# VHH binders against Profilin-1 (pfn-1): the designs that were tried, part 5

Target 1, 132 residues: Profilin-1 (pfn-1), of Caenorhabditis elegans (q9xw16)
Amino acid sequence: MSGWNAYIDTMTAAAPSIKRCAIVGAADGSVWARTEADNVFKASEEELKTFVALFNDVTQVPAKGADIEGVHYVVPRTEESLIFGKKENTGFFAVKTKSAVLIAVYEGPNEVAAQVRKAVESMQTYLNNAGY

## First folded at step 1 (VHH)

Design e51 (framework vhh_8ghr_2)
Fold by ESMFold2-Fast, scan of step 1:
Structure e51 (fold): chain B 132 residues (1-132), chain A 127 residues (1-127)
Amino acid sequence: as target 1 above (132 residues)
Amino acid sequence: EVQLVESGGGLVQPGGSLRLSCAASGFTLSSYDYIGWVRRAPGKGEELVARITPYGGSTSYADSVKGRFTISADISKNTAYLQMNSLRVEDTAVYYCAKGDTPSEEWLKQLGSFDYWGQGTLVTVSS
């Protein structure tokens, strides 16, 4: 299958610890692609709209945390265009491109987080270079 | 069979407006598609002026048209549009509607790679 699903497949192949992920519009949180079936990304439209709005001012996020799929994550710090969080053995990385936000939820210890971050940031670079 | 049909081109005065339409036939626009408007003027290369993912509604514009052009899609009509305002003589070109699957290997290698192209519609901005 062509289209945005190819980015999902590329990220999950690069970092198998990604349990669920999505590519959403940066302006409104509309879903372009997401994992489905046994790995379905379950975030609601309203939750995604709220989440992508966090990138308008990432400095506010560590004080409040972030909600993804109804789970509240502690966000220890942010970088411009990057929000990441942790909740026990679950975590996420989210990066903003010109037109999209990539969200990857993973499970595992801190050692696997580096692989997930690399996969998400590599895709961020490809999308920005492609004009997204 | 996939077909894209452009309409709405013509002669317009500087400062005027035109709306281009791109009707998709033989397929239904989906979250796996993107539609772009690519223009080519004599003596210039191809320029991707605007892009939309129809299902997601996410848009992107070339700096040369940002703030003047608006791309949109009507899923129920299976049609994409380019609203062109504050037209300039330099906007004179043949405008092509193009569809692609993004991302693709070709898109990553050649920014603005598209799988299917319309016939083009001429826009002339002249007094």
Scores: ipSAE 0.000, ipTM 0.148, lowest interface PAE 13.3, mean pLDDT 80

Design e52 (from e40, 13 letters changed; framework vhh_8ghr_2)
Fold by ESMFold2-Fast, scan of step 1:
Structure e52 (fold): chain B 132 residues (1-132), chain A 125 residues (1-125)
Amino acid sequence: as target 1 above (132 residues)
Amino acid sequence: EVQLVESGGGLVQPGGSLRLSCAASGFTLSSYDYIGWVRRAPGKGEELVARITPYGGSTSYADSVKGRFTISADISKNTAYLQMNSLRVEDTAVYYCARPTSGLWDTSKQEFDYWGQGTLVTVSS
C-alpha cells in the first residue's frame, strides 16, 4: 500500500512526542491518513467536519475552544492557518494547507510543543509546495 | 479486491477525441497522493502522460500531450478521467491507470504500480 501514510510516518519520525496524528481534507474533514493500532487517532467524521470548519474564521476559536477525539482543548490564541490547544499536559497543533488539515496530538511541556509545532509546520510547507 | 479498471479506449481518426475512465474499487481514491495515466506502444517504453492529486486537483503532463490532454478526478465517484483531444497517430498505445508506489511524495522517485489490463487507443485514418 502507498499513499498518505508515508507523510504520517515522516511527521511522527520528526517529532517522536506526537502521540497521535492525522491528515484530513480541509473541505469536509475526511480522513486521508492517521496513526493506527495502539496510537490510533480516534475522531468521528462529524467531529472532524466541525473541526476543519474552525479554519473558516480562526479568530472565533479562542472564545470557544476546540474538540478533538472527544477532548475539549483550551485554545489560547490562533494564527492565520494554525490552531493549537492545551489541556493540562496534553496539547495539539493543527495547520491548514490548500486542501488538507494536519492534526498532531502530543503530551509534554513547552519544549515538546515547540518540536511538534516545527514538525507540523514543516509538513505544511511541504504539502503546500506539492500542491495540496 | 483492490483494483483500478480502465475503460473508454477505441479507434478514432486523427484530430478526434476520446475520454478514458479509471474506476477505483476496494480503496478510496482520496487516500492516494496521486493517480496517473501511463501509456505503452508496441516497441516503445512506458510514458507517464498525466497525473493528478485527487483531492488537491494539481495536474502535470508530458510535453508530448500538453494542451491536448486533460486529467481530472471525481472523488465522490472514486473515478479518474483522461480527456484526449486533437489525437495524433503517435498517441496510439495501451493506456494504463496507475497509482504511486510506496514512499514519500517525491516526483523524481515516485513510480506507478499498474493495476489494470489497460485500454487500447488506436488513432488511424
Scores: ipSAE 0.000, ipTM 0.177, lowest interface PAE 12.9, mean pLDDT 79

Design e53 (from e40 with R99K E100L P102E P104T L105G P106H P107W G108S S109T E110Q A111G Y114V; framework vhh_8ghr_2)
Fold by ESMFold2-Fast, scan of step 1:
Structure e53 (fold): chain B 132 residues (1-132), chain A 125 residues (1-125)
Amino acid sequence: as target 1 above (132 residues)
Amino acid sequence: EVQLVESGGGLVQPGGSLRLSCAASGFTLSSYDYIGWVRRAPGKGEELVARITPYGGSTSYADSVKGRFTISADISKNTAYLQMNSLRVEDTAVYYCAKLSEPTGHWSTQGMDVWGQGTLVTVSS
């Protein structure tokens, strides 16, 4: 777990508009690492288990939306390993790797969202190449 | 250009303490890079013992040193430190300061960008 906190710190440093983020197990949503203290990622184990299961069939997600930290997000569209949500001035990007799901919650306009997505996708590529 | 300069190594008795310093030049400790301490003991491989983000002070430790070693950074002095308490004979090693620009795996030295010159720590009676 201590090693996984390095990935959280790298993403938040690369995209300062990330308000909260987590790395969770793709199979069960178990938390490997998350932001804490004033930036604590507050999703429950039950919510995360439900969320990671969305990657079993991402094509169904735009019709239903997605819940993170008790907040319901509209999902405009999905890609095979990517779910992104929007709610007014907030949003999230979630990407699946071989073994993990990375979730980053941000606040700000589309320009900010682009930087957050870049940081999350860069980490996804790194972890997949490392066998995670 | 990136440069790291270590100091503070020496001879200490078991149970004693030492504080290592790592002065950074060519970059600031407020960057997103990690600063880590890696040791190499005679006949043993490299071990990443402690790591800190230059900003925010987030820290991680190897299980072998948890509770005994503390890593810290002083942004105003552009310097990172390793406070080593309750030292054991098995802590005898050359200690290197390293700049990490990419996340590492579980206590792997892979992905380290820059190494300092190293400082010898000997724990002996």
Scores: ipSAE 0.000, ipTM 0.088, lowest interface PAE 19.0, mean pLDDT 77

Design e6 (from e1, 13 letters changed; framework vhh_8ghr_2)
Fold by ESMFold2-Fast, scan of step 1:
Structure e6 (fold): chain B 132 residues (1-132), chain A 125 residues (1-125)
Amino acid sequence: as target 1 above (132 residues)
Amino acid sequence: EVQLVESGGGLVQPGGSLRLSCAASGFTISSSYYIGWVRRAPGKGEELVARIYPSSGSTSYADSVKGRFTISADISKNTAYLQMNSLRVEDTAVYYCARDYEWSGDYFEEGLDYWGQGTLVTVSS
């Protein structure tokens, strides 16, 4: 295994409730790595371009929500480098680094959301320290 | 158990005003929840137009309604309100009261219900 796929594997091992995830370029939403096979992350290029642009002004996001894989999520609040949302039994956490945006879609009760957030924030810290 | 019940919708002419109410039961609105108003017109996606964090009074609004709509909460009545002024034809929608997810430490609160039944607001002449 080489390249960015190793980081996908690390996040999914740390939080098994992650069903699909991806690492994309912060400037354009280009996919660097994503989950594959039975858990393929299905967002289109246009959707990802729109999604990463939300980090240019996160204060606008709670009023509009966010779309991932054709699903519209209600976003209750944002932090400077964090957008998250929930819809019934599904949710997501997305964090921005210097060069990337990490997106994790999870399924399960509220208790698993904490594990998913910790996994993506740990990877965010690691990648920022590595210069990405 | 947990319920959000909207009221106050109706037919109004452009430039008119309406006040929507959202009565909460089965939980306390000041207990680490955001209360928001989401609208949906037929064939359109949902839009979060306003939200409030009742325990602090913090509010936010969509650009489309900023300056015209005011969200408020009455903790003693466990009720949130949306005051809608200077209504426009494009404000015509079903308005839902929703309880937003709040990060309350290590997890979100269980049993979260997002929507009430909705109340129709029609702005036309």
Scores: ipSAE 0.000, ipTM 0.163, lowest interface PAE 14.5, mean pLDDT 80

Design e7 (from e1 with G100E S101D P102S P103Y P104F L105W P106D P107E Y108G D109S; framework vhh_8ghr_2)
Fold by ESMFold2-Fast, scan of step 1:
Structure e7 (fold): chain B 132 residues (1-132), chain A 125 residues (1-125)
Amino acid sequence: as target 1 above (132 residues)
Amino acid sequence: EVQLVESGGGLVQPGGSLRLSCAASGFTISSSYYIGWVRRAPGKGEELVARIYPSSGSTSYADSVKGRFTISADISKNTAYLQMNSLRVEDTAVYYCAREDSYFWDEGSYAMDYWGQGTLVTVSS
């Protein structure tokens, strides 16, 4: 294993509009890998634990929204194993795999959002197929 | 410059077999893409019959073809295949090879971004 940072690099290469991203444990929100330095993903342990618990019942999320890096996002709808939110030109996509949750924060118009979603869902599929 | 080129279609009798090939160029099939086979028959909608994620070998099939069709990929040849066995008259359709970067949607749309020209398969008694 070369470590989980290689998957972060793959996602950011596939969608350069990703500003920050992380791969966290689905059970507890523990950080496996995240963007660092000037683009560090700055969610607290408490926030990530709360966030991954949202996947236990995604149907309740649109009513309350979701918090990532201290920013409250409106969640217009959810899909099975997908939560996404928007705030102005900023947004996120989060997907759950068997063992992980992938979170990508982006900035840009709807065309950018579509590219970020594709990158995150492609990685979700890859990790599920790899047994994660 | 992304292209998908199908071959192998033709006329076959019920119970027969055909193997379709999908040659990809302009991208590597093992680079985080699904390759799928979608068919269209007169008077019917589109149906995704088989899908493969070549980098892992993971496959899925429509219920209508499970046990009869097998999708595979040869990464060294950058080519995907659909082996069709026990063919039925109802399998008559134009078969398209397509590149996909997400799963099929319940809301009716495939996330296919490139399509081949299609190859006709006629199963006639």
Scores: ipSAE 0.000, ipTM 0.106, lowest interface PAE 15.7, mean pLDDT 81

Design e8 (from e1 with S101L P102D P103D P104Y L105Y P106E P107S Y108W Y110S A111G M112F; framework vhh_8ghr_2)
Fold by ESMFold2-Fast, scan of step 1:
Structure e8 (fold): chain B 132 residues (1-132), chain A 125 residues (1-125)
Amino acid sequence: as target 1 above (132 residues)
Amino acid sequence: EVQLVESGGGLVQPGGSLRLSCAASGFTISSSYYIGWVRRAPGKGEELVARIYPSSGSTSYADSVKGRFTISADISKNTAYLQMNSLRVEDTAVYYCARGLDDYYESWDSGFDYWGQGTLVTVSS
């Protein structure tokens, strides 16, 4: 069903430079929705469980980096509910809501990264207001 | 205009030490930037081994190097350093110095915006 898939569609429409994204449970990293087919978000269940646990103490993340889809990203700094990383021409933004973590992987320079951050933060606000 | 130049890499025996330097030009390292040391071994992603925010002196380290590596900055020389002690064969990598963006709205999202060309550290016989 299109419940959570609609939010994936909204984010990718708002920021076309998003290559893959997912909405996962904040407690366990369970996938609620993700991009599919040629743009499938390919993170293992164990990797996502490890990733969402990073939000328990974001201050430790810059020293360790973060793994998404088997790719290790350098995480230069974090904010309370935001982790972002870079690897050459690729990057990600991940934001935590009450019940979910939104992860968007993108390709492109600084200009597109700003658009991707805006899209995930807008969705974060929307979902928090909706009780997620 | 902005440039980061690494030096100090080389061949060292296991248990040895090296000190890497990162000379910055075209900006002041204390101006709301952080400086990181990132390494890349063949077939692996980047690992941020150490980070310093020179304006505050705040530092952080990867678990793999804690107790062995020390990052520091000399504001007067506009240079950051990575002191590497008790080196292991698995520390073999190209080490990059990188500048993290200030907290300006448009600049924060690129993470590291400038990278040095890297310096090779080989730990072997």
Scores: ipSAE 0.000, ipTM 0.143, lowest interface PAE 14.8, mean pLDDT 81

Design e9 (from e1 with G100S S101E P102Y P103D P104F P106S P107G Y108D D109E Y114V; framework vhh_8ghr_2)
Fold by ESMFold2-Fast, scan of step 1:
Structure e9 (fold): chain B 132 residues (1-132), chain A 125 residues (1-125)
Amino acid sequence: as target 1 above (132 residues)
Amino acid sequence: EVQLVESGGGLVQPGGSLRLSCAASGFTISSSYYIGWVRRAPGKGEELVARIYPSSGSTSYADSVKGRFTISADISKNTAYLQMNSLRVEDTAVYYCARSEYDFLSGDEYAMDVWGQGTLVTVSS
């Protein structure tokens, strides 16, 4: 029934290696939808508020890294609407749309990361075109 | 065969605007490629001024052009654009459209492997 949950399902179907993901409000980090049950996305509201604020100036992020689900990730570089990080065999991709931030956490080698990035960026394009 | 063709260059006065187009053929720009605009001014070497990942719309800019230039892509036309506003004499250069692959496995952006022939932009009074 939650319309936003369908987008979570679409992303995880496109990239099954996504372990956990969420769609949150770009202004405040409020959760619109997240993975649940065995793959529950565990970030707190306070952590998400801090995280979405990173998109106000992505150029500062590589110097500090980023925290998601209590895990500190090294951010090697950023793009205007994309922050990604890695830590050992785990990583994340986060993209900003007009109204939302999509966050996908994955586990696996860099080949897996490439598929996850493509799924997240495809959804970003779709949502931007839909006015979100 | 893969090809990039630029158009839209010309003579413009300082403060003016130009829009460059980069038409791709033989490949789809939304297929895991960055499309960038590289300029070469006489005696100065090459500068990557703007880059887009067309499938997502993700963009980046050199500090020298940030706020003045906008890169965009129209996937349905398989074409990338560079909107250049508030042009300065120092923006005078040959502008090349180029394709590069991002390899997340290595964390590397591969060297540009497809280049257009270039389009001349001259900013002078």
Scores: ipSAE 0.000, ipTM 0.133, lowest interface PAE 15.1, mean pLDDT 82

Design f1 (framework vhh_6fv0_2)
Fold by ESMFold2-Fast, scan of step 1:
Structure f1 (fold): chain B 132 residues (1-132), chain A 125 residues (1-125)
Amino acid sequence: as target 1 above (132 residues)
Amino acid sequence: QVQLQESGGGLVQPGGSLRLSCAASGFTFSSYWMYWVRQAPEKGLEWVSTISSSGDSTYYKDSVKGRFTVSRDNAKNTLYLQMNSLKPEDAAQYYCAKGSYPPPLPPDSYEYDYRGQGTQVTVSS
């Protein structure tokens, strides 16, 4: 197991509603770590490269939406270094750090979204403080 | 060339104290998270402690919490581990390690860019 998988495990323990997640390079979308086995994160390298490029101008994203794992999500709004989307009972939160993008896909009602966001933003703060 | 050199190990009786040091060179020490790991005879590597690049955040293996204190002096490129109330189970070769992977890490799940040659800690009466 890579050391980055420890962060995947930490996020999923903090927010059990996370079904799949990944930590990828901000410059190119290269996968550093992702959930495997029963909860494998299925996004291709090409899809992730396109996705991380959205952080070059997050204000454009609500007009287009975002694609993750071949699923098109409606992005109602964005915040600085944060893209989130919804598709019925599923959703995602993605945050950018200095060197990485963290993506968490969850399933459940709106109540679980707050817990997932908190877990992802806590990890974002932690990685930024560590120089990532 | 990255180099890490541990010192301060030795023989101590149960309940005793030791202070380990790690002299770092070949990289910008103040920019990296640092780790203490140990390996007892016939056992695998075990994570012991982590300290952030600034020194403001520290993390410990449950069995050493309250007994061990990690610290660093970025001006001297030196990492420290103060070990108090030593137990026979703490006997091991202790290594400092440089890593790009931030904590918290599960005790058996860690990866390091480099570790030093180690310093031996023996605890016996």
Scores: ipSAE 0.012, ipTM 0.169, lowest interface PAE 8.7, mean pLDDT 82
Fold by OpenDDE, second read of step 2:
Structure f1 (fold): chain B 132 residues (1-132), chain A 125 residues (1-125)
Amino acid sequence: as target 1 above (132 residues)
Amino acid sequence: QVQLQESGGGLVQPGGSLRLSCAASGFTFSSYWMYWVRQAPEKGLEWVSTISSSGDSTYYKDSVKGRFTVSRDNAKNTLYLQMNSLKPEDAAQYYCAKGSYPPPLPPDSYEYDYRGQGTQVTVSS
């Protein structure tokens, strides 16, 4: 198993509402690690390539939304290194580091979103501080 | 057989500079991400720097940013680490390590395909 799986486990453990996670290359969307087994992250390489490219101009994303795992999410707003979306009782948080994009897909009421965000942003901070 | 051989270490005063080299052989050097890691006497192995296969992307531990520069010459199968403004806390055994083909290794990974014997960097107090 890739050492990146430990980071997946860390994020998943930090927020129980997270169902699936992935760490992908910011440049090309290549999958470095993802949740597996019963919670397989199912986004295709092509989809991920498109997704990570959204960070090139986040200002346009709210108008377009974002697709992950074949699901279209409404994106209420974006930040420079943060894209998050909602669909009914599901959503995602995606944060960008220097070299990676961390994606967490969660299920639950809006109240759980804060914990999910915290989980991915904590990992973001760690990786950034590490130089990645 | 994969071989990595570090050189360039030595004793310097604080504020001094060193340039480390790593000679690689036994594999297609230009196809692999390369890493510099270091280990101080009473500390664990720690990541210092990473460079992509082409050299277009470089990454650094925060504590060495602005002072260290990683580079590579794929034609010479050589990895470099320019270390400027050296501090006592930089003193360590420095190792060249071969990365895996994508994806890159995590920053806190100690599982490298191959690692050299290292070169000693000492910074006097």
Scores: ipSAE 0.119, ipTM 0.552, lowest interface PAE 1.9, mean pLDDT 91

Design f10 (framework vhh_6fv0_2)
Fold by ESMFold2-Fast, scan of step 1:
Structure f10 (fold): chain B 132 residues (1-132), chain A 126 residues (1-126)
Amino acid sequence: as target 1 above (132 residues)
Amino acid sequence: QVQLQESGGGLVQPGGSLRLSCAASGFTFSSYWMYWVRQAPEKGLEWVSTISSSGDSTYYKDSVKGRFTVSRDNAKNTLYLQMNSLKPEDAAQYYCAKHSGYLTSQYPGTDSYDYRGQGTQVTVSS
């Protein structure tokens, strides 16, 4: 029984700099899987519902920023299915698939950010190809 | 403790019908999307059908569309699969399944099924 936790494990193995991550439903922000224990992803149900709705029109996001785990991030730009943000030494990448949104929070310099983005986009491609 | 208990399988001739049931306990059944999956001898686990938590959305494998109907009774914590016009290719061990986490996707993938029960055997012979 691997469940969706296997996908969390795959992403964190590919980019150990991911501090916390989650896979949530694209329609409602419901949590399918997330990091737990010392690395628990703390976003509330209301926050996740608000966050996934940002993908309905990503062009509006840079003007407002995005909130994850009660932290407000500056979003410098967006792509069709990608929202990413920075705040000091922390950042996130979130990508939308057909049925899911993957969110990864990290800490570190630009080299770390690039590795995290690659891991999240690789999983996005895998899930899209699998029909999610 | 999550429990899933399938029943209703048996031997049927091609073109016959069977109704499978799955009794669920140990979790809030009405909050979870539920799945029917099957495994034929010497084959991998295969997704058959999905039903949303409310029962308003249903999804089917192409080869069973029009023949199988999934339904649920949230008051009784029971999932059903009505199988009509059965074919020899439908012979398999049938399992009901949920995801270990909260899943709202129509297709969770074969290795993502958690808490499946012991299954119920469906045999189709002519």
Scores: ipSAE 0.000, ipTM 0.132, lowest interface PAE 14.7, mean pLDDT 81

Design f11 (framework vhh_6fv0_2)
Fold by ESMFold2-Fast, scan of step 1:
Structure f11 (fold): chain B 132 residues (1-132), chain A 127 residues (1-127)
Amino acid sequence: as target 1 above (132 residues)
Amino acid sequence: QVQLQESGGGLVQPGGSLRLSCAASGFTFSSYWMYWVRQAPEKGLEWVSTISSSGDSTYYKDSVKGRFTVSRDNAKNTLYLQMNSLKPEDAAQYYCATGRYSLSHTYGPSEDAFDVRGQGTQVTVSS
């Protein structure tokens, strides 16, 4: 019915503070699903190719940051399958699964960030269990 | 021990220019990406610019793009920020920083991303 859009809907329902999000292919950054209309996720395919390649060595990311939707984010630290960043009142969480990268952009304080992280990590677990 | 020392700040009128310098020591400067960040009174820490270890890649905050240029001299262990067409909104304490460390806590404030910073150099823009 909704295809991959159902997973976008699940994440945004779990964390309403997500402003925009997407599920993209881990190999090439191709968009599988994203928020649309007033909440359209605007990253270009070239930007997403560069972004997903960051997961090849996440330890290098804090030194250089990351770009999403033309915005450069400071990345304070990474975990093996998690990149997150902040710029002023906005931030993002991105997690890698076997075949996909989930990206969620939010706006708000650290309490909001914690909710968004939980939603993204829950979806990561779900997709890994589903073989993605 | 990592040490960073900024200089070059001062008072300029709108439209003026300043060149900031950051002298680095205690680490292999040529192997690390470097940042310029700033903090205005009663404001949070704001990222301004990033430069790759080689100097081949640079990134800028949208509001400074085209006006600021970051560069580095790895032979001198020095980072620079050339600031042209300065606006009152650019007035702040400017710091150079490195992101060589990973934080151990849950995602925190943007200030925590710059765990190694110098003392800073003040830039004031007024008529």
Scores: ipSAE 0.000, ipTM 0.159, lowest interface PAE 14.7, mean pLDDT 80

Design f12 (framework vhh_6fv0_2)
Fold by ESMFold2-Fast, scan of step 1:
Structure f12 (fold): chain B 132 residues (1-132), chain A 127 residues (1-127)
Amino acid sequence: as target 1 above (132 residues)
Amino acid sequence: QVQLQESGGGLVQPGGSLRLSCAASGFTFSSYWMYWVRQAPEKGLEWVSTISSSGDSTYYKDSVKGRFTVSRDNAKNTLYLQMNSLKPEDAAQYYCAAQGTYLSHSYKPTDSEYDYRGQGTQVTVSS
């Protein structure tokens, strides 16, 4: 896990508006790395297994929403490898790579959301190019 | 304290081979993409090769493709560059470099994008 922690540190340094984030296995939702201590990403293994399975058919997600850290988010729309949710002034972006799902939770207006989306999509591209 | 220590350079004849090593300490080596870059006299720094943190993905400068092979041993915190069929234009100071910032998307980062770089090892190709 410690190997993947550098990716978490890189994302949070580049986008300080990320409150909590994690990198999990796309097949099973197993946690590879997550933010810890005061910023601990608190999703259970059961919740993460359910969440990563949403990427098997993202078109169904807007009708149902998505749960992250026990919080139910409205998902207004999806893209092939992207699920994002909103709940008032909080939200998340989740992107799928070949082997992983990156999840970042934020709080703030659309400007903050745009910064977080850019950071997770940049990391998604980097990891896909690395074969993950 | 972060340190990258290159070794394995030397004088070789055209068509010869050398294996460069880079010993890393002071950071989580297995989490970093690693790079080989070189600088010939009176020229700028030139990217040569990239290897992903796991070692699963490798990239090469077109002029070295098929002749150079990058690899890494994460258990030993060591990066390698196997150089075969060396040409006079390969003569340069060779540096290993590490990048923890992965937001550029580029496997060919610029000089300012490396987090760490070693002191280098000299490769000379001469008859």
Scores: ipSAE 0.000, ipTM 0.119, lowest interface PAE 14.2, mean pLDDT 82

Design f13 (framework vhh_6fv0_2)
Fold by ESMFold2-Fast, scan of step 1:
Structure f13 (fold): chain B 132 residues (1-132), chain A 126 residues (1-126)
Amino acid sequence: as target 1 above (132 residues)
Amino acid sequence: QVQLQESGGGLVQPGGSLRLSCAASGFTFSSYWMYWVRQAPEKGLEWVSTISSSGDSTYYKDSVKGRFTVSRDNAKNTLYLQMNSLKPEDAAQYYCAKSTLYGHSYQTPDSGMDVRGQGTQVTVSS
């Protein structure tokens, strides 16, 4: 019964092309909230610990890529608090806040990707301003 | 309206050089990543090169690295592809394309780019 589920709902309402998403702890990858049921975010605890650790030095990520839900994504480049990846018609955006990492997996062309990025970055700004 | 017009193609012998140009209009050229893509007869569309909005970052298909150089002149809204040491496998219709994702990302031909114009034909024969 997490209040954090309301933030998942807000992101998916803002970008309906998000297939699965999660809000996890930046320090340990612990799941605060995620999409469930038919669109459950399936990343393991071990995978999420590895993934959030990528934010310790995002400049190294493009050389190796990133794994989410057992899928290896090519990461073309990173920004200081943003990792994004692509694999064919699928992709993800992940942003780091003070205390959290927001991950959104989507399917579709770059127009869809732009909407997903905007939704994730808007939530990042909100959470940072809220002290998270 | 977004318009892209390619030029500079032609017939060259193996080992020859060509410089392709793409004149862009109808959008803020300096804000978008640009691409060169090509299509050989009976082949699919193939990504060749990418250049960032500022021109500071460039990316190339492995088979053209060291032979092709992409550049841009944001003041003239023009994209260029300098092609050296041309091989028969480089023969194709060449198109320039605009990213639909403003300000970021390296793209493949199948991901969110606008392909406009008729392209410019490059023929390499001996």
Scores: ipSAE 0.000, ipTM 0.100, lowest interface PAE 18.6, mean pLDDT 81

